# VHH binders against Citrate synthase (ctsA), part 19

Target 1, 373 residues: Citrate synthase (ctsA), of Heyndrickxia coagulans (Weizmannia coagulans) (p27660)
Amino acid sequence: MVNTNQFIPGLEGVIASETKISFLDTVNSEIVIKGYDLLALSKTKGYLDIVHLLLEGTIPNEAEKQHLEETLKQEYDVPDEIIQVLSLLPKTAHPMDALRTGVSVLASFDTELLNREHSTNLKRAYQLLGKIPNIVANSYHILHSEEPVQPLQDLSYSANFLYMITGKKPTELEEKIFDRSLVLYSEHELPNSTFTARVIASTLSDLYGALTGAVASLKGHLHGGANEAVMEMLQDAQTVEGFKHLLHDKLSKKEKIMGFGHRVYMKKMDPRAAMMKEALKELSAVNGDDLLLQMCEAGEQIMREEKGLFPNLDYYAAPVYWKLGIPIPLYTPIFFSSRTVGLCAHVMEQHENNRIFRPRVLYTGARNLRVED

## First folded at step 4 (VHH)

Design x25 (framework vhh_etentamig_d1)
Fold by ESMFold2-Fast, scan of step 4:
Structure x25 (fold): chain B 373 residues (1-373), chain A 125 residues (1-125)
Amino acid sequence: as target 1 above (373 residues)
Amino acid sequence: EVQLLESGGGLVQPGGSLRLSCAASGFTFSSYAMSWVRQAPGKGPEWVSGISGSGGSTYYADSVKGRFTISRDNSKNTLYLQMNSLRAEDTAVYYCATEYRVWSPSGKTYSFDYRGQGTLVTVSS
């Protein structure tokens, strides 16, 4: 008597792991990070506060935060061999594939890959946090036949990341907005990429292998790329009326419109999206151009009225990244860079209380086929 | 005030070539990424090609990749589009525009604002 009703497609709603890292509270509409509400954290804390919380277990004091900043600055350099590998990629290479290649190659430079002690994995997490922004920014420049941009010693972690991408020293407002976007993308319980990292880690594979798999997962259209797709739609439309027409055309063809809907916030706008909408208003006021804001508000109204769907984080993060001078192909790599801290926390937690994932299948194929001479 | 003046269009037979030029004034040309955008009769605008401020990076729509080449001469404040192996479907008014699609130190946002009168390209036999 095997009950085939136990098969749950896509593992939807299945509790696959125990974690103390984060929780999507659909009942209270809250994203919990180490016991704190992510929205509350995002209002007063920066990305390095989240890094310390996820990797060290507590919100840092001033001295701890300064020490963390110094630790990460020492990790910004990548081996010349990695730059050489990236330079061998065809110029048509996808930035997510370049990122995956760079993360994978980093494993070959770690002389302690077999050591999974907490302190060694923590050192690796800081190395990845320091080096991934460089790989993201400078793989893009290399693929476009431009020289790599070196970080500046007097800039914060988030300001350096943005500087390496744009070649321009960000303003205080630009730095604050970009940093907040990294906080909002930092952790989200068990999406496909985090589950993939935990599955790989469950074999006692290394942190680089787990993150390489997570990059591959996030490249998938059903998981990542929504922020890039949103900005591409806005660019194709060019105007408020063009965007209204584009949305009505997609709706008439029953096409999915990216940037709308969320697992937790199904009946209202994602509060993280609301924060990025406010950031878009601030950036629009500073540069005297509110076209993207007007386009996004028109699209928000259409989707609410015709589909009962609301913006998610990607919908407003995309035009914010555009206003910050970030090339569209880097939006998903930046998302991954932010999520690196959460992914490292999950891999370390998995290694510390490990059991290999070994599911089974409901077999629906042919049986008892005969081999004939 | 930003001014863009396109030239070089005309009537050409299928398989032929044309070189479009765009003379830019009113801004620091080398600091801004530039694009070519076309609009065919009865169709919406289509982005064709883009180039970074330095000229180090170039981008192409799939419909023109391998046939068109974008370039710039920052000393002359001029943008170019070399169009080879022209097809009937390339018939359109071609506009040059400022855009912030590629990495650029300018940090400014530019939608595909048509800034000049455009130049008509007609591919016909």
Scores: ipSAE 0.000, ipTM 0.143, lowest interface PAE 16.9, mean pLDDT 85

Design x26 (framework vhh_etentamig_d1)
Fold by ESMFold2-Fast, scan of step 4:
Structure x26 (fold): chain B 373 residues (1-373), chain A 125 residues (1-125)
Amino acid sequence: as target 1 above (373 residues)
Amino acid sequence: EVQLLESGGGLVQPGGSLRLSCAASGFTFSSYAMSWVRQAPGKGPEWVSGISGSGGSTYYADSVKGRFTISRDNSKNTLYLQMNSLRAEDTAVYYCATEYRVWSPYGKTYSFDYRGQGTLVTVSS
């Protein structure tokens, strides 16, 4: 008999790393980011405040924020060779595979790739933060035989990202809502993609390699794509009654319904989802179209009554992204773009206190098979 | 211009079967959910069944669940309704319908209800 006591499937509940970056506090129902409640940060701080907090260690003052904004603006452009590589991909390529390709190619342009010093990795983090939005937006345009949209130096980081996607300068409301969504997706302790980045970083591999692996991880439907799946369900359903019937059919077949349930907020709506629901109400009022809001509220009621499950961030972020004019295939790439700051922080922390991950296996296969002559 | 043309109706005895077809044109058929709606003599319209654009999700009114099957062939721009175990109360004009929704790249939707001319199904001896 073999001892199975040491095998924990999926590493569920196993403490695999130490971190000062973030914590999912299930006892107090809080997502902690560098000691701050993420919800409190999201109400008063923007994405660049989170970037400075995660990479520099503190919430920035006005001068620090302006310097960070100027630093990132210098990084908006990507090498022309990357646009050329993306243009060689088949038009049927998955957006996450195009993103992975672009991030991977960026490593070849780093002349200090062997340097693991903190200051050099910090510089790389800003380069990745500046360039990933361009790769996300313009890989999509290229795959659809559309011209790349050049970044504008006069727009904020979030406004520029949305501009490159839509080809339109966002309104102040659209910019504010999109920026808040990036705050809410920015960091989440140790999901599979962050663990993958740390595993790669544990070999003292470079930041680009770690993020390339994280993109590959997030492409998996058990990790990423929940926001895309939510919007696809809404689009397929078309109407309030259609969505009710779609949900009842999935429930009768015992299928998982995306956009519901959260590790921290198990007995109430995820407060991040509530913030995006409020954003959806604001956008619906401005546009004079509340269909998506009505559909989502109907689905929320069914899931609460039938399953005791509540919306997570993906459930309301999806229709918000739709209202902002963002194509559905870009929702997971945008999620990755937001999470890039958290991923960079984790890779840098791993490099600074490193131990290579090398687990063992419980072998259950054949032994001592003889090769016959 | 969105056009929907139903066919396959007729007289059938109780317990019998019929297959309805709907030929669609004037829009990207595979991108839109489709429905079957019926209207019995002297009554208002009743929604019967729906199918997602991809065909991956189907839904049914309680009155027809287990007896009717909705399907589509996106390569032929055709919607189908297989009706089994027909009852006298299934007697109606059957319309294929789409809530033709323009999903604006600028985050706004516009909806238009379209239906065809209908096909008569009569369930009697």
Scores: ipSAE 0.006, ipTM 0.224, lowest interface PAE 10.8, mean pLDDT 87

Design x27 (framework vhh_etentamig_d1)
Fold by ESMFold2-Fast, scan of step 4:
Structure x27 (fold): chain B 373 residues (1-373), chain A 122 residues (1-122)
Amino acid sequence: as target 1 above (373 residues)
Amino acid sequence: EVQLLESGGGLVQPGGSLRLSCAASGFTFSSYAMSWVRQAPGKGPEWVSGISGSGGSTYYADSVKGRFTISRDNSKNTLYLQMNSLRAEDTAVYYCAKYRVWSPGKTYFDYRGQGTLVTVSS
């Protein structure tokens, strides 16, 4: 039974799923994660606290957090065959396509792939959380004809991720800032990639397949890549005055400027962006180089004054990642790595209370055409 | 090795014109955006104008808009700055600049030439 009078393009405003995971509260301007305000969590908790909250249902005590860290450390290694597959890709391969390939191939190494029990999916989620940072960092090195960097046992989860990317042990400040960025990107209700993961999961497909589809979704320009685009603009501009002129030129040509605007925070700066701006200030103070901060502040002023638009998380996360030594092509893969925990939580929730998505269409094409005429 | 060599500066009266040139070598000129930067006596460096690698996009500081024109000839590896309606405040050493791609986690570096002096005085 299809009511042809109820077509809603893009499902805009349609409530497509029930969830206990997260909520974008536009009335109170909150991002809710398992009942907690994400901003409050980001001030006092790290990424592993969010992992435990999303997958186990509670904020961990110290013993639970230590056990989680030990569990993830056992999962850092990827099968050598995955490194070999990545080595066969052309050197011009897109980092998101390399990541999608790595995640997809992981499914073939899971001997319990048909099992949808909660405990098996939870184990699978920890395997993905442990291995995705390695795939992200080392696919980049392989595509640049560089040696893979192996994780170290004496580093935290976030410090290891940075270490595998840069080849350098991060400072305490660098580790703290990077970890916080992973908290801020970890979950966001039902963006296209999360919806895609739920659609795939609704067939009772596996967690790897759902995440493979989510990577493919996030590669799309209407969804991902905004943080990369921001840093590309900053790099092209090189100076405060250059950035002002670049922005005025784009505005005069009516081009969209990435890093501005948010669904919840339409009349103010995204508070997550404000946190990354503070991180940029701290990193700038350490090395005595505030050029990126000055450029970003000038751009923030122009966009506020000329368009009434405000920075989103991507606007300030981009220069923070640059300061941390992260190459631009890895920014969207890092976003996906952070979001892996939220995606796993959504897939597991979908499997627990499943209903396959089977929409219909309003047919607008030709009818009753005759064959042989 | 990257080399940038500026020429065309000199003494000119207010309202006059000068054309600056920058000969570039040691890199694929057409692949890089180029800029003009000036430094007035007792002041810090001020960005003046920029041009894309293809020459399709140009940018100007508000202080020089409508008076200066940046251009390039990629077949000759040469950058130009046409300066019209010169004012006393345009007096500065003018530098041709090539910006390096920033290295992540490190301070960026620009390549700057030796400069050419422009003096606007009666």
Scores: ipSAE 0.016, ipTM 0.382, lowest interface PAE 6.6, mean pLDDT 87

Design x28 (framework vhh_etentamig_d1)
Fold by ESMFold2-Fast, scan of step 4:
Structure x28 (fold): chain B 373 residues (1-373), chain A 126 residues (1-126)
Amino acid sequence: as target 1 above (373 residues)
Amino acid sequence: EVQLLESGGGLVQPGGSLRLSCAASGFTFSSYAMSWVRQAPGKGPEWVSGISGSGGSTYYADSVKGRFTISRDNSKNTLYLQMNSLRAEDTAVYYCAKSEYRVWSPGKTYSYFDYRGQGTLVTVSS
């Protein structure tokens, strides 16, 4: 039974699921994950702390963190057949399509694919967390006719990811900044990609299928690509004056400017963006080049004064990723890689308390048409 | 390897016109945003104009808007700056500049501005 008065376009504001994973608290201006404020976690905890919290339910002690690190190190390698499949893609392939292909093919290597027990799904989550960074980094190298970069056993999870992308061992500062960006992107309640993963999981489909759907969702311009778009604007502008000009031109044409606005932080800068701005300052000081920082600060001032809009995480994460030597097309794949832990937590939660999503429609088309031969 | 060669500068009277060219080689030209930057005697560099890799977006400094037009021919790997209604204040060395655009290479450090040409001198004198 459907009620016309219950049709809500885009499901805007509809409570579609129950979750203990995360909450966007608009009243207290907090992003809550497993009971903790994400900003508070980001000050003292690293990505593996968030992985343990989301998948095991608690912040790890040192022994638990060491065990998690060793578990993930065992999962860094991808089957040679996956590298072969990626090598068959046209060199013009989109990085998000390469990532989707790699994640999809991983399902074929799971000998327990139909098992939905918590322990089996947890093992899959760790396999995906270990292998997705390799797929992201090395699919990009393959598409550019370059040799895959093998992970190093002496590097942390985040340092290895950055190493596989750049071919260069990161400094302690670069590692710390990159790791923090992964913490800040790790989980965010129910965006389209997370909802897509839950919808797929609600059929009791596998974790790989759910994540494949989430990659496809995140590739969509209305969901993903905001960090890439920010860096493309900065690159097109090239200077402080150029960026001011670019923003005024877009504002005069009433175009949306990427990197501004947030559901929770509507009247102030997203504190996560402030952390990435601080990271940009540190990187700028070390390499003696503050051009991107000056450009971003000028844009921040214009948007505050002209529109009353404030930077979101993407606005400052983009120039940070540029300073870390990361190619722009990998920004959305890196975002997905970070969010893999949140997506896995949501799929597992959906499987454990499942009900298939099966909405109804308000039919507005023709009725009673005659069938003719 | 990456080479940018500017040409078209010279002495011109106020109100005159010049067309600058920048021949690019050693990279996939259509994948990179390009800019014109000028440096007047005794002053720091000033951004003049920018164009996206596809040519779909163009931007200008207020000092040159309506007088200068940036364009590119990706089939010829060439960037252009058409300068009209020139003023004494436009006297400068003009450089074309390449932005780094998602290029990966083992052991290479990525920079926001990788390469600048040798420049071409524009003198507007009455």
Scores: ipSAE 0.000, ipTM 0.216, lowest interface PAE 15.1, mean pLDDT 86

Design x29 (framework vhh_etentamig_d1)
Fold by ESMFold2-Fast, scan of step 4:
Structure x29 (fold): chain B 373 residues (1-373), chain A 126 residues (1-126)
Amino acid sequence: as target 1 above (373 residues)
Amino acid sequence: EVQLLESGGGLVQPGGSLRLSCAASGFTFSSYAMSWVRQAPGKGPEWVSGISGSGGSTYYADSVKGRFTISRDNSKNTLYLQMNSLRAEDTAVYYCATEYRVWNPATGKTYSFDYRGQGTLVTVSS
């Protein structure tokens, strides 16, 4: 139990909620998703399996998975008014601000917005899962004065998302790798964005409002953007030797190196990062260019030897997304898109057993000042 | 200055074996992919095999797959090519090569500057 009279900065280590959704098991070095090890799930299951598990409670059979795919396909289109709103944004707008705007406007199209019943929230979750990839991909195109790319009915959920971003039908390998990245980013206990979504949901506000707050939270550089920062470092370095010099320079200045360290995997590489490293090897083999892999391996060695720090998922997901043709500004929006299922599960769980979050403060300011005559 | 020095070539009977070595200096060897390229008499250069900087990934031309093995020892800055079941058509000057690769973030393209050594002659004859 926490001491209620003691200020704990950042609520670090405070157990703020109860959940059956996920758990960061530091004893067994596992990320638990509805009782399953996420790494084990990621080896044999796709993103839609995780969607069904988090929203419906079970891993789907083939009929359930097909029904889910058909359900999501009906939700791919966004109201034309959303496209119009995005078209009014300055072309210099931040991609996360465009995403937040799109998600926020979706609330105005929900005719049952006051209904918090499980079945209504579940329907909203599927609407958000279907529409957020479209908003992510096409807000980027609109901000670059390009025409929106319409989803295709013959592509899987993950292939369609990548297609809307790149304008090219992905290969089977590209689809498999991208889908796996969405599995690996899908849920992670109670990071700031998930806590923000639960705080908003605790007022019995709607799912769109909760996700809008989560987008705003994830935009903050202390929470999101680590995968973008990794790719930016690789771009600045351009060569293996350049990346080694960049890392040594940052370490000498005591700057934080993004893409390293994890709460659960403190003494080894995050196994999710290892999976993305294998994906990077496969993509490098098919295009005959392993420069990014060599740069990342050099950085991994330096950080292990000089700091005892190991790659997290962001470190290897970044060059994988680059190899898939994804623009760097979309890495955090894609992370949010993946996490949408976990966020929806948390909001629904909060609504179903709700208690409003109302913390107190330790007052450290002036008291008992008198108003002069 | 990048320097590559090949050795281990010579005369060998068909079906025989040779091991080629390439001593590298002037760059951080473990950070660069390495290749073996050969040029047969009167023909253009042919890529034979490639290996990643870590040695974790290897690639082979169809003509040599199953017969040749590329490897590296990063502690000795040395690249190797183990050649087994040699054929008359393997007769060539063998060069080790490396790409100094620079990625241009503005274009998304990787530019390569190819360096090769002086070569070592392999002659497969009776």
Scores: ipSAE 0.000, ipTM 0.263, lowest interface PAE 10.6, mean pLDDT 87

Design x30 (from e21 with T98K E99G S110Y; framework vhh_etentamig_d1)
Fold by ESMFold2-Fast, scan of step 4:
Structure x30 (fold): chain B 373 residues (1-373), chain A 124 residues (1-124)
Amino acid sequence: as target 1 above (373 residues)
Amino acid sequence: EVQLLESGGGLVQPGGSLRLSCAASGFTFSSYAMSWVRQAPGKGPEWVSGISGSGGSTYYADSVKGRFTISRDNSKNTLYLQMNSLRAEDTAVYYCAKGYRVWSPGKTYYFDYRGQGTLVTVSS
């Protein structure tokens, strides 16, 4: 009764937190990252520039970027005990569950978990940024009875991540494209996983606990997995005509087509998707195979003409990751790895101006039931 | 060393049938999957069909499924493509290829070697 007018299902449109980190400006069609337009950043800046911006507050100069890269290189190694724990998981384990297990266990190696000072959390964020790519790549290898791939000190952060996944040193083009994808996935205001991290952080819990919860959230089908679903559709279709048929079949059954629609870009293709489409064109030219590009362009046309819907980032990131040699089950773990910097920034911001989340409910169940005498 | 020699191409009317053959030499034929790939005038190569080394598994592009049948005779080191219900859009140079289309990360098509091709023209 009293609360009926205040109940907002899913908290849709509710302003749940204050933040200086990012903003989805639907009026001006911008994704704002620490005051900068993400699209502008994506054209000229790499992932480490975004890491420095989100964690240190500024776009780095060359010396600051070099110091950041050296700092992260010191954090690439994962404790042997974590590899042992991952080796005990059944072969059928979900990659997101392996990642969650690794992040959760990593907390046990931190001797200062009660210290939430900015400098201690910053050090912790760099440890997570360094170790999560290793956990993602090598948990996958372990689950497939393959030897872990050790990081190389002579590769950049993004090149090392791709190297650990594929076992091959990436070309300059592959490195550039993969790095840009990490920039584009790095931060996005308050999706479910970021809200989950803030909720956990609001209890003054640690950064590892907050990220463990965020992994669990992103595993959910309504939040994560859209990029995996796109590539699964392309793989099932195998041809341009097959993909057209698959899309028409799904549309006739009123099924949701993953990879389309965006909160900010509702009447045109997401510019981030356009960047990944250009990357797909470049990769297709290099290897002389444009099948995935042709399939995606056909699907883009059908969805525009029949539904008035446009590709989002996941639609073109998926075939790009496939062309880079990345197995489909790693797409959501890579998304999480990229978002780790944004999640860390949000947890630190929450700790610095904290208020525990304590919502109430509108009770709709039975009342005044009598206990048998 | 590796040689693939296609034959059986020619002019055929719409609705007709044609059987392509590929004679393989220079490798242990039964140990390798084989494919048929076609290239129509002014278009890129299109994978048509694939068969496992033992012949136990076969794969087809949607455009030819139900109309074409891939087979092999490992005792004769020969690959075949039986093409039925031919259409004008089947007009292309058909290539025998060592390997098959692979949907694995980084690769949508994979062939170790390709033959010189045989022309199939479907016209009245």
Scores: ipSAE 0.026, ipTM 0.495, lowest interface PAE 5.4, mean pLDDT 88

